# Ledger of designs, part 18: VH-VL binders against Asparagine synthetase domain-containing protein 1 (ASNSD1)

Target 1, 186 residues: Asparagine synthetase domain-containing protein 1 (ASNSD1), of Gallus gallus (Chicken) (q5zjn0r2to187)
Amino acid sequence: CGICCVVALSSQHTICDYFSKDLHCHLRRRGPDSSQQLIKTVSEPSYECFFSGHVLHLRGLMTPQPLEDVNNNIFFWNGEIFNGVHVGDSENDTEVMFRHLALCSSEADILSLFSSLRGPWSFIYYQASGHSLWFGRDYFGRRSLLWQLSNVSDGAFCLTSVSVNSESCNQCQEVPASGIFKMDLR
Below, E stands for the ipSAE of ESMFold2; O stands for the ipSAE of OpenDDE; V2 stands for 0.75 times the mean of E and O plus 0.25 times the DockQ between their complexes.

## First folded at step 20 (VH-VL; framework fv_levilimab)

Design m1 (from r4 with heavy chain E103K, light chain R33E; at its last look DockQ between E and O 0.08; V2 from the best seeds 0.00; counts 0 for: pae E 12.4 > 2, placed apart)
Fold by ESMFold2, look of step 20:
Structure m1 (fold): chain C 186 residues (1-186), chain A 119 residues (1-119), chain B 111 residues (1-111)
Amino acid sequence: as target 1 above (186 residues)
Amino acid sequence: QVQLVQSGGGLVQPGGSLRLSCAASGFTFSSYYMSWVRQAPGKGLEWVSGIYSGGSTHYGDSVKGRFTISRDNAKNTVYLQLNSLRAEDTAMYYCARGYSWGKWYFDLWGQGTLVTVSS
Amino acid sequence: DIQLTQSPSSVSVSVGERVTIDCKSSQSVLYTENNYLNWYQQKPGQAPQLLIYWASTRESGVPDRFSGSGSGTDFTLTISSLQAEDAAVYYCQQYYSLPLTFGQGTKLEIK
C-alpha cells in the first residue's frame, strides 16, 4: 500500500494544498487499484491532518484506505497477520485491526492489541476523540514506514510508506521498530 | 477440561459488599478478555463489566463507580468487587470469556453465582 | 448505547417447524462489510451458550439447523427444523460499541 499522512499545526490550508505530484505518483505506484484522500481540520486544538491512501487488490477482498469509522477515527494498515488476531476468510487485516482499535478504551488497550500480533506490519491510526496520532511497525520492521522530522519546526510532520523529495516529505527516515508511537495533536 | 468455575455469591443487606471470583482452567487465561454478565430473576442479560488481558477495564453505566473488575493472571482468576449494593443488583452473575481481539463475543461461560440484596 | 429489540417476545411451536427470531438494532452494527452481532441460547437452568457470531457464522459444535442472517440494523436467527432440545431463551448481542448490550430475549417453547 502507498500511504501518507501529513500533520499541520496551523489553520492555514496552504501546507496540505501543496501535496506534491511526485509524492502522489510514488504512492499510486505502490497501490494503483484504489485511492482515497481525507482532510481533518480541527480549530481547537488547532491542527489539520491530510491522509492519502492507495491500495492493491492482491490482498484478498478489496478494502479502500484510509478507513474511517462513525467516530471519525482514521486507519491505515500495511501488513499481514499470521497469528495473534483472527482474520476470517471474508475479511482482511485492515478491517480486523480497525475494528479492534475502535473497541480500545485506553492506551494500554492499544498497546496490548499490537503486542499480541504476529506478522509484518506498519500502521497509522488517528483517534479523533483524543486528538491523537498513533503509528508504528512490527518488532522486526518488515513493512516500510518513514517519518520526516526536519519540517517539525515549520509545524509539519509527515509519515509515508515511500520516500520522495518533496516540500512535505523531504529527508524521510525509517520509523524505528522499537515500539508504538503516539503523537498528541493538542 | 476448559472451564470457568465461579464462587463468592450470597445474601447481603443493602449497602453491603461482596467479592465474586471466577477461576479459569484448561486454556491460556492471560490472553483473554474477561467479562461479567448478570441476569435478574426472570429477566434478560445485562453486561456489567469487562477487563482486557492487559488490565484495562470497562463498566456498564448502572455499576460504574460501585463495582470494580480485576484479574490475577498468575492465579487464572477474574474478580468482581461489588460495593454499595442495592436491591436492583440482585441477579445471577456469570463470568464469561471473550476471544482475544477480533471476536468480542462470549464463547465460554461460568455456571453463575447468585447475589441477593435484601434486608 | 445501542438498543436491541427482539421479536417475538415468546413463541410456542411444534417439533419440526421452522422458527424465526428477529433482532432490530437502534443503530447499525455494520463495520465496513461485517456485522458485529451475536446470538446466544440459554436453556432452562443453564448459562447462555454462543450460537452465532458475525451475524451469520455458527460457533463450533452448533447444529446446522441454526442459521443467522441480516445486516445493518435487521437480523434474524432461524431454526430450520425445531428439535425438542431447542426450547430455550434466545438473545442477540452487539459488540459494535461499548457498552455491550443484549436484546430482551425471545422465549421458545414446544407445544
Scores: ipSAE 0.006, ipTM 0.529, lowest interface PAE 12.4, mean pLDDT 79
Fold by OpenDDE, look of step 20:
Structure m1 (fold): chain C 186 residues (1-186), chain A 119 residues (1-119), chain B 111 residues (1-111)
Amino acid sequence: as target 1 above (186 residues)
Amino acid sequence: QVQLVQSGGGLVQPGGSLRLSCAASGFTFSSYYMSWVRQAPGKGLEWVSGIYSGGSTHYGDSVKGRFTISRDNAKNTVYLQLNSLRAEDTAMYYCARGYSWGKWYFDLWGQGTLVTVSS
Amino acid sequence: DIQLTQSPSSVSVSVGERVTIDCKSSQSVLYTENNYLNWYQQKPGQAPQLLIYWASTRESGVPDRFSGSGSGTDFTLTISSLQAEDAAVYYCQQYYSLPLTFGQGTKLEIK
């Protein structure tokens, strides 16, 4: 799958300015089965998030990404669950993980959930009420997830599962496979 | 005290509607999957509907399109809207608490609400 | 849908005797090491109460005389020494896939 999240804390540029066509193209190639995009604009605190998901169907029913729930939480999943969480024959890993995340009421719960997983994975999880962005990879880093903080024009933070040969991604680095990250958007 | 308290049942004619409520207390309601399970008089248990904290809903085939489950986490309450009621919907309806990735079971039940559909 | 069939449908047993109730699933409810099969007890006029989850783990507060066993498609609830208060209807339930389903129930009466 191709997953991407761009967070802009400044309103000087549109969120789309940080999302290149090349990046979009590479993301689509990773997930040709379904493509979705959405934008979240938050006034207080002030930030904007752009989400672009491109799904490769692996198991269960096709689930377009990103997922959004009634609480405006948003979720990307790039992985396969081998153990730790049950996925029914008619279910998709992404949907199952998102439902479990919805049952988490603390940071400890979230950490516990991901710690229980076996298999390759990376994820991006936006909690609307807490203005938090969670992301991470499995301990072995088997699914690529890159991050970049652009210093150009108050900068933007970008998470992406694909790298491109563009100026905007030249400084992209793999997210350390050392745990789960939480970014406070406030 | 950890408990589920139900309300909203009663007698209704075929084709009518009812709304059931289940108020939770003594635990973090938003952390749990909630379900409705019904039991016709003298019969077994039948799962009716379920809802995750995030709002994802599930329904049994017998009630799909007629019943709607919802929740208000701020009020610690889960609801079941029963529309287009039929005689076969007559049952004691229970709300039940579940917890997902660690334990898939219903460890807390309401006292039940009787729904009678009759002309 | 996964169908659960319990046997027997009813049984009458004397206090102190061993009781076994079987639950057969139309398909496996095993995922890796966990069986998504639970047991409930419902006494007359009461809501169901959880006894066993994940096929063999006793819920807190459940007497040691209750035990669950089995894997895949075949499960058993055992009461090692029946007590008078154990008169009830017992149900198995699966959460391997939606919709959630229950067995038809086993009515346990005391002789």
Scores: ipSAE 0.006, ipTM 0.564, lowest interface PAE 9.8, mean pLDDT 89
ESMFold2 (binder alone), look of step 20: mean pLDDT 93; pTM 0.952

Design m2 (from r4 with heavy chain S31K E103R, light chain R33S N34D; at its last look DockQ between E and O 0.24; V2 from the best seeds 0.00; counts 0 for: pae O 7.1 > 2)
Fold by ESMFold2, look of step 20:
Structure m2 (fold): chain C 186 residues (1-186), chain A 119 residues (1-119), chain B 111 residues (1-111)
Amino acid sequence: as target 1 above (186 residues)
Amino acid sequence: QVQLVQSGGGLVQPGGSLRLSCAASGFTFSKYYMSWVRQAPGKGLEWVSGIYSGGSTHYGDSVKGRFTISRDNAKNTVYLQLNSLRAEDTAMYYCARGYSWGRWYFDLWGQGTLVTVSS
Amino acid sequence: DIQLTQSPSSVSVSVGERVTIDCKSSQSVLYTSDNYLNWYQQKPGQAPQLLIYWASTRESGVPDRFSGSGSGTDFTLTISSLQAEDAAVYYCQQYYSLPLTFGQGTKLEIK
């Protein structure tokens, strides 16, 4: 599954600057069967988020991503749960994780949820009520998640599951394993 | 040995406030979801509120905005603050232990604490 | 919110007989292959006690005469050979979604 999130803190045009044809092409190659895009524009506090996801259908039950709930939270998941959270034989890992996250308001509970997991994973979670972007990888970093830090001073931040040599994400680096991160969008 | 012991409660006038306490012993309190369930006299059970080990809170529709659940993991105690009480809040209040991550089947209950709201 | 409706509201049955109590959910509580439904027993003057979770899994220490069945929206608690100590009110409860909800209860009396 290919996932991308771009956050713009200063201008709605910044998202267009970071979303390139090369990045879009690479995301579709990871998940060609389904492509969904969402834009969240918030005026107070001022920010804009672009979410794009692609999911392969051939590997079982398709779950279009990103997922959005009734409270406008957004979730991306790339992984497999071996243990730590109950997932039935026919259950969808993405929906199970999103359901549990939607019930947490405390940072400690969000951290505890991911600390309880066994398996390879990476995720992006937008918590609308807290104006927060959460993301991270499993302890061994077995699923790709990259960030671009060179544009943060310009009011932009990019997360992606793919690396591409383009203007939008030329300095992408692996997100450090063994932690989850919170970005306060306020 | 494994138990929940409740305290607080009593008679309160409409619009008043009261705080219920529930003290745990014999298990690792900080690992569990704690909940309050109430039962009006002669009536059925109604889920009131719940709280994750890390402090995330949940409320039933009838009490949202008026009741506050909290916990002190160092004291192994869960609390329910009842504000803006109404006659309809008259009930036996039970605290109950459940599990995290969608496993809300309550396998340990306190003895109950009566709250009566009347003028 | 998911409403649970139990039937009958009350029942009077002799020791040794079989009793069934139904619980009907306003929405499915089946997620993939698991049913998010519990059963509780509340004896007079006592707090509720967990009998069944995941619709059909018996809690430790619960006699095997208690069994749960059903799926989706329709669930049944069965007591296969009623004992005098089974006189109680029985509640179903869903944990598919918040807010958690209970059925209105079924009072079981011994004739």
Scores: ipSAE 0.059, ipTM 0.658, lowest interface PAE 6.1, mean pLDDT 81
Fold by OpenDDE, look of step 20:
Formats: sequence, structure tokens, C-alpha cells
Structure m2 (fold): chain C 186 residues (1-186), chain A 119 residues (1-119), chain B 111 residues (1-111)
Amino acid sequence: as target 1 above (186 residues)
Amino acid sequence: QVQLVQSGGGLVQPGGSLRLSCAASGFTFSKYYMSWVRQAPGKGLEWVSGIYSGGSTHYGDSVKGRFTISRDNAKNTVYLQLNSLRAEDTAMYYCARGYSWGRWYFDLWGQGTLVTVSS
Amino acid sequence: DIQLTQSPSSVSVSVGERVTIDCKSSQSVLYTSDNYLNWYQQKPGQAPQLLIYWASTRESGVPDRFSGSGSGTDFTLTISSLQAEDAAVYYCQQYYSLPLTFGQGTKLEIK
């Protein structure tokens, strides 16, 4: 799958300015089965999130990404669950994971959930009410997830499962496969 | 034998407290999400509380702040502390097993413990 | 909270007949594959027993005459040929989100 999240804290530029056509193309190649985009604009605190998901179907019913729930939470999943979380034959592991996330009531629950997983994975999870962005990779880093921390003046943060030879992604680095990250967007 | 055996309960006055216990056997207790479900006399089922294997807890709105679920994995036991009991808390209380991280259905139930709150 | 409404609330049916119990969710499904609904059977004086999970999967040991179907907001428990021992109250239960909730129950009596 191709997954991408751009967070902009400044209103000086449109969120789309940080999302190049090249990046989009590379993302689509990773997930040709379905493509979706979503923009979330939050005034208080002030930030904007752009989500672009491109799905490669693996098992169960094909589920376009990102997922969004009734609480305006957003979820990307790029992985395969070998063990730790049960996925029925007719289920999609993305939906299963998102459902379990909905049942989490604390950071500890979220950490416990992902710690239980076996298999290659990376994820991006936006919690609307908490203005938090979660993301991470499995311990072995088997699914690529890159991050780019722009200067404070740029006011943008990018997560992407693909790298492109563009100026916007030249400074992208692999997210450390050392745990789960939580970013406070406030 | 895979089973849940409950204990505790009884008659208590309004404002009183009770502690329910549910002892598990025949399976790896620490791998399961445990819940309490109650049923008022002649009424339907109501989910009361749940606890993850790691100890994180959830509660129904009707019992928040009054009931506390806990577990001792070493003893294969889940507990429900009932405080500030009200007449409407009168019910048969069941402990139930749910599968951790994937199966939020209750495939194993205790025999039930009756809690009666009355003046 | 997600409310589950069962219909009918009670029904009396003869042995050998087909019985259907419906369960309607107050919230629309988030995803097309969302079938996080279970069915329980509770016989008089007993604890509930799981019949169906994931809307359509029979629990081990459950007779083939029991089946679950449905999607979205509408689910159905079907007993293809009612037996005398099937007299009980049946409950649907959702785990889409917390708190977990049950339907109000359907009392099935044998004529």
C-alpha cells in the first residue's frame, strides 16, 4: 500500500503544496487497487492534515484507505497480521485494526495492541479529539515509512510509505523501527 | 475443564458495597479480555465492565465511578468491586470471557452471582 | 452508544417451523465489511450461550439449524427448523464500539 499523511501547522501554504504529483504517482504504484484522499482542517488548534491512501488488496474484502470513523479518527494500515490479532477469513486487517483502536481508551491500550502484532506493518492513526497523530513500524521495519520534519518556518510534517526523487522528499528518512510515535498537533 | 466460577454477591443495603470474583480455569487467562455482564430480574443483558489482559479497563455509563473491575492474572481471577450500590443495580452478574484483540464475543460465561440491593 | 433493537420482542412458534429474529443497529456501519454482531441464547435459569459471532459464524457445537445473516444495520438470526429445546431468549450484541451493547432480547416460546 501507499500511504501518506501531511500535517501543516501554517496557513501560508496549501496542504497540497507539500504533496507532489511525483509522490502521488509513486503512491499509486504501490496501491493500484484503490485511491482516496482526505483533508482535515482544524481551526483550534490550527492545523491541516492531508491524507492520501492507495490500497493494494491482500486479504479479506478490499478496504479503501484511509479509514474514518464516527469520531473523525483516521487510520492507515500497511501490513499483514500473522498473529496477535485475529482476522477472520472475510475480514480486512485494516478494518480489524481500526476497530480495535476504537476500543482503546488509553495510550497504554494502543501500545499494547500494536505490541501484540506479529508480521510486517506500518500505520498512521489520527485521533481527532486528542489532536494526536500516531504512527510506527514493526520492530523489524519491514514496511517502509518515511518522515520529514520540515523547519518550523515551513510548518509541515510528512509521513509517507514511498520515497521520491523530489526536492520535497530529499530529506526524508525512515521512521525508526523502535516503537510507536505520538505527535501532539497542538 | 474450561470454566468460569463466580463467587461473592448477596443482599446489601443501598449505598453498600460488594465484591464479586470470577475464577478461571482450563485456559490461559492472561490472553483474554474479561467482562462483567448483568441482568436485572426479568430484564435483558447489560454490559457492565471489561478489562484487557494488560489491565486497562472499560465501564458502562451506568456504573462509572462506582464500580471497579480488576484482575489478577497470577490467580486467574477477575473481580468487580461494587460501591455505592443502588436499587437499580440489583441483577444477576455474569463474568464472561472475550478473546483479546480480535474477538469481542463472549464464548464462556460464569454461572452468575445474584446481587440484591434493598432496604 | 449503539442501540440494538430486536424484533419481535416475543414469538411463539411450533416445532419444525422456521423462525427469524431481527436485530437493527441505530448507527450505520462504517465499513462495508463491518459485521461485528453476535447472537446469544439464554435458556431459563441459565447463563447466556454464544450462538453466532461475526454475524454469520456459528460457535462450535451450535446446531446447523442456527444461522446468522445480515450486514450494515440489519441482522437476522434464523432457526430453520425449530426444536423444543430452542425455547429461550435470544440477544444480539455489537462490538463496533464501546460500550458493548445488547438488544433487548427476543423471547421464543414453543407452541
Scores: ipSAE 0.021, ipTM 0.607, lowest interface PAE 7.1, mean pLDDT 88
ESMFold2 (binder alone), look of step 20: mean pLDDT 93; pTM 0.949

Design m3 (from r4 with heavy chain S31N S100K E103Q, light chain R33Q; at its last look DockQ between E and O 0.03; V2 from the best seeds 0.00; counts 0 for: pae E 13.8 > 2, placed apart)
Fold by ESMFold2, look of step 20:
Structure m3 (fold): chain C 186 residues (1-186), chain A 119 residues (1-119), chain B 111 residues (1-111)
Amino acid sequence: as target 1 above (186 residues)
Amino acid sequence: QVQLVQSGGGLVQPGGSLRLSCAASGFTFSNYYMSWVRQAPGKGLEWVSGIYSGGSTHYGDSVKGRFTISRDNAKNTVYLQLNSLRAEDTAMYYCARGYKWGQWYFDLWGQGTLVTVSS
Amino acid sequence: DIQLTQSPSSVSVSVGERVTIDCKSSQSVLYTQNNYLNWYQQKPGQAPQLLIYWASTRESGVPDRFSGSGSGTDFTLTISSLQAEDAAVYYCQQYYSLPLTFGQGTKLEIK
């Protein structure tokens, strides 16, 4: 499951034009396998998010990501739920987790949800109403999640779950498994 | 300058082998998917093969099992090994760049190299 | 395999006129909100050059007289005011699924 989230923050019009051009370059990152792209452009507070997912399945099943709900929240999931949240035989882990996230009313609810899980996982969750980007890995970091911090001075933040580093820029680093992160886009 | 420079074409006999090379410069090669596209004389374009930045390969049906695409990210080079060549493989061969995550629209092309298969 | 059929096969048009070239796909190339359909221009003796990607997005440096439209299975490349340097063969290409395929080409000549 290859996923990418790019956030472009604008502090000035000239910088916004620059990062909008960079975002267009990232929009070219879609493939002939299964892929899905969503763009969130917000004027107040000012930011633009690009979400792109690419899912390969050896058994011929495709699970497109990201998921989007009616409230414009976006969710990426790479993992398995062994215990802590019920997943029925016909249910998809990604859909189950997204549904539980939609029921959270507070930051504490979100943290409690992930604290209850058993299994390897990493995730990205965009909460539209709160202008927040949540992401993290299970306590032992058993599923890869990488961030690109070298572009922050240019107003760009990149996050990817791709396990093969040859497909990322050389400055991508593992997100620490020390906790769950929240980025305030305001 | 961003460019792809090809080499390795020529005349070969049926059943022969040839290796095409395509050297990249001016961009981070390891972040891009690469393809070979060929054009028989007076004909249209045919996709031959592609390789993801991580090394996964795909082939058109007409060349599967005979051609091998590979890449050397340290040398910024993509290769096409042509084996068991047939007369219908005669074409201009282009290498082309696609973006990562399977963006197979080709915004950069090499100059082409001619492969002629005849006795 | 997805087959792309272009129409017409060739066309001869005067400078300044509007030209349309159609591309029909044997199956939809729309995934989520984007069409995986590109247009290329190939001038005599040259490699192809990308004009349009995602059916309607103009590549950097391409004159705004070139535009793409359509969705799903039916696509059109339009040159709103033909210039002499536009004489070329034009190809559509899909990358919705492997193998990647091109249309057979449309030869555009200037009268």
Scores: ipSAE 0.007, ipTM 0.485, lowest interface PAE 13.8, mean pLDDT 77
Fold by OpenDDE, look of step 20:
Structure m3 (fold): chain C 186 residues (1-186), chain A 119 residues (1-119), chain B 111 residues (1-111)
Amino acid sequence: as target 1 above (186 residues)
Amino acid sequence: QVQLVQSGGGLVQPGGSLRLSCAASGFTFSNYYMSWVRQAPGKGLEWVSGIYSGGSTHYGDSVKGRFTISRDNAKNTVYLQLNSLRAEDTAMYYCARGYKWGQWYFDLWGQGTLVTVSS
Amino acid sequence: DIQLTQSPSSVSVSVGERVTIDCKSSQSVLYTQNNYLNWYQQKPGQAPQLLIYWASTRESGVPDRFSGSGSGTDFTLTISSLQAEDAAVYYCQQYYSLPLTFGQGTKLEIK
């Protein structure tokens, strides 16, 4: 799957300025089965999030990404669950994980959930109420997830599962496979 | 003490409505998947509905469109709104606590609430 | 939906005897190494209580005489030495997929 999240903190540039055609093309190639885009604009605190998901169907029912729930939480999943969480034959890994995230009521719960997983994975999880962006990779870093943090005042933070040779991604680095990250967007 | 205490239910005519409540205590309610399971008189157990902490709901086919499960985590309570009741909905209704991470085995049950639908 | 069929539907057994109750699922409830099958006990006038989960793991507080076995589609609840207080209806339940389903129940009576 191709997953991408761009966060702009009151930038003079539109959120789309940070999402190149090359990046979009590479993401689409990773997930040719379905493509979706979503923009979240938050006034207080002031930030804008762009989500672009491109799904490669692997198991169960195809679930377009990103997922969004009634609480405006957003979820990307790029992985395969081998163990730790059950996925029924008629289910999709992404949806199952999202449901279990909804069961979490604390940071510890979220950490515990992902720690229990076996298999290659990376994820992006936006909690609307907490204005938090969660992301991470499995311990072995088997699914690529890159980040780039530009100047906070003039730039944007980008998470992407694909690398591109573009100006916006020239300084992208792999997210350390050392745990789960939480970013406060406030 | 860890427990589920139910309320509501009673006698209602066909087509009527009831609301069941299940109050949880002694545990972190918001961390658990909650379900309703019913049992018609002299019959077996039937799963009716379930709800995640985040509000995602599930229903058995027999009650879809008529029953609504909801929860208030601040009140540690799960509800079941029963609409368009039918005679076949007559049963003892149990609320039950599931487990984390999609482990839907029910290790805690309420005392049950009787719902009787009759003319 | 996954259908669970228990056998027997009812049985009468003397105290001290071994009892086995079978549960057959219409499709496998095995995923990786785990069987998503549970057993419950319901005594007269009471709510059900969990006995076994994951097909073979005994719930805390459940006597050692209760055990679960099986995998895939065939499961068995065993009471090694029946006690008088074990008179109840026993149900298997799957949570491999929604909707959650129960077996029809097995009524165990004491002779």
Scores: ipSAE 0.021, ipTM 0.598, lowest interface PAE 6.0, mean pLDDT 89
ESMFold2 (binder alone), look of step 20: mean pLDDT 92; pTM 0.948

Design m4 (from r4 with heavy chain S31R E103K, light chain T32S R33Y; at its last look DockQ between E and O 0.04; V2 from the best seeds 0.00; counts 0 for: pae E 13.7 > 2, placed apart)
Fold by ESMFold2, look of step 20:
Structure m4 (fold): chain C 186 residues (1-186), chain A 119 residues (1-119), chain B 111 residues (1-111)
Amino acid sequence: as target 1 above (186 residues)
Amino acid sequence: QVQLVQSGGGLVQPGGSLRLSCAASGFTFSRYYMSWVRQAPGKGLEWVSGIYSGGSTHYGDSVKGRFTISRDNAKNTVYLQLNSLRAEDTAMYYCARGYSWGKWYFDLWGQGTLVTVSS
Amino acid sequence: DIQLTQSPSSVSVSVGERVTIDCKSSQSVLYSYNNYLNWYQQKPGQAPQLLIYWASTRESGVPDRFSGSGSGTDFTLTISSLQAEDAAVYYCQQYYSLPLTFGQGTKLEIK
């Protein structure tokens, strides 16, 4: 699916600076059947996050993304679980992973969860209570995730599943598959 | 008290220069996008320039290359340097604060300062 | 650049009446489920003041007689029961993309 997350840690940037219509078109090509966008604006500590998910509904079996829970956590999942976490025959990988993440109480819990996991994946997880953005890819990097770091010094950060030749994403690079990342939004 | 207090302005000749100041108080100035918006006599509002909290700048086409926005976060002040002034630059100039997360709905405005360019 | 066109250019109405001011954008300002459009009020001799952001959300302290509606390219400011203090010029403004742009204004006069 096509996914994008834009973080503004200051008032320097708008979502439109980093989510162009051209990027939107490329995201929809990867997931043309539906889209869901959420904006999280937090005053203390000060930041704003934009989340955009675009999914392809093969026979109507895919869950729309992002997912949001009652604690306002937000989760994107692009992947398959082969083992390491139990996914029942009637369950969806995305929902199962989100439930496991919601039960984690520490950074070590989150790292341990993904260390036990087998399969191709990439994810983005916004943890509201911790003001944290977690993201990463499976060890072999089998699912796309890109970041734009050129604007981090100005308080902007972008994650996306697609790369486009546009002003908003022209400096996106592959997120290294070597680890799970945490961004402190405080 | 949360406010923007402007200073500067006045009468200048075409081709002249002027510096406008806007002093902020009562909020964390260094976290806000600051902008200048002008209004020619009897006319509507025109966005002129803006500056991110980290110092990156934007300009409207009508002033690009002639005006320079800057900020001093230690002094809680945003400036607009007006160079190569033209009669069409005659306007009331307002400074405005963008909301703290990069949303440019301007929730706080200065009182305005008049710039008149006439020979 | 996104152009905003307001109508009417001016209107004169009586206290207690309902007024509608329209703003049309040259391109959509809707992203996700949010419209990046604001409304400002500028009373005579004063700086503009924010009334409504995100097309329909009233700023704190704005009376409930002011409401915003619309989506995409077509937006409306409604004042449901005018008061004398509402005599002002009203501007829409988009913050979807740079450069930031305003509508030309609608002058509201009380008969």
Scores: ipSAE 0.005, ipTM 0.497, lowest interface PAE 13.7, mean pLDDT 80
Fold by OpenDDE, look of step 20:
Structure m4 (fold): chain C 186 residues (1-186), chain A 119 residues (1-119), chain B 111 residues (1-111)
Amino acid sequence: as target 1 above (186 residues)
Amino acid sequence: QVQLVQSGGGLVQPGGSLRLSCAASGFTFSRYYMSWVRQAPGKGLEWVSGIYSGGSTHYGDSVKGRFTISRDNAKNTVYLQLNSLRAEDTAMYYCARGYSWGKWYFDLWGQGTLVTVSS
Amino acid sequence: DIQLTQSPSSVSVSVGERVTIDCKSSQSVLYSYNNYLNWYQQKPGQAPQLLIYWASTRESGVPDRFSGSGSGTDFTLTISSLQAEDAAVYYCQQYYSLPLTFGQGTKLEIK
């Protein structure tokens, strides 16, 4: 799967300006079976998020990404749950994880949820009510997730599951597989 | 009536090309995953290729680089372009309807089209 | 690729008798409590017809005498009381992962 999130804290440029054509192309190639994009604009605090998801269907039921719930939370999942969370009949890992995240009432809950997981994974989770962007990888870093601050004057933060050999992503680095990150967008 | 009607096929020399067509009727074609499955004479079934409604394609290893699946949702038709044909490609080719997004059980089949590759 | 091996390759059974056809996969086709395995019936000179999907769910119009069972790597198609019209070749098929693959088939003949 190809997953991408761009966060801009200013309105000097359109959020799409931070999303290169090359990156989009690589994301689509990574997940050619389904593509969708979302933009979230928040006035207070002032920020804008761009989400681009591309799904490669290899087995089971395909779930287009990102997922969005009634609370405007947004979720990307690139992984497999081997243990730690029960996946029921006719369910998929992405939906199950998103459901569990919705049940979390604290930061500790979220950390506990991911710490219980077994299997390769990376995720991006936008929590609308808290104006927070969560992301991370499993301890072994088995699913790629890169981050970069754009070179544009006003700056944008980018998370992507694919590396691109372009100016926009030349300095992309793998997110450390050392835990879960929380970015406060306020 | 819900059905798949196939056309094309025939006799061709090794290295030749053929184009198979499968016309769908009686259902919303654009919502289904379409596949080609072939059966060599006296042999079992082999999945050849599949295509999502949105155009994403999949191929069996034996045909990769030689066969191309495509669809025209406006015409309710799925196609299979067979290039660089080999003797081992000789088979009855069936188009089949699968369900959306990973539910690849085929509940509707065409009548089959015979492709014979021979010198 | 996931290989499916059926047994027996052929069998001859009398009308009214119970028939079981086995399908073994080289790896598990179980995911989230769903078994991604189908059974087809192909009568002579005809296209295949779907009998069972999700390992145990009968396709609409399929007689009750047909049933599917099993999980993981071992599956069975059962005909509780064989009828003359059941003479055919039966195939299992997995759709757990690409490429989709079929068993080699089991030819069922009526004695």
Scores: ipSAE 0.013, ipTM 0.581, lowest interface PAE 8.8, mean pLDDT 90
ESMFold2 (binder alone), look of step 20: mean pLDDT 93; pTM 0.951

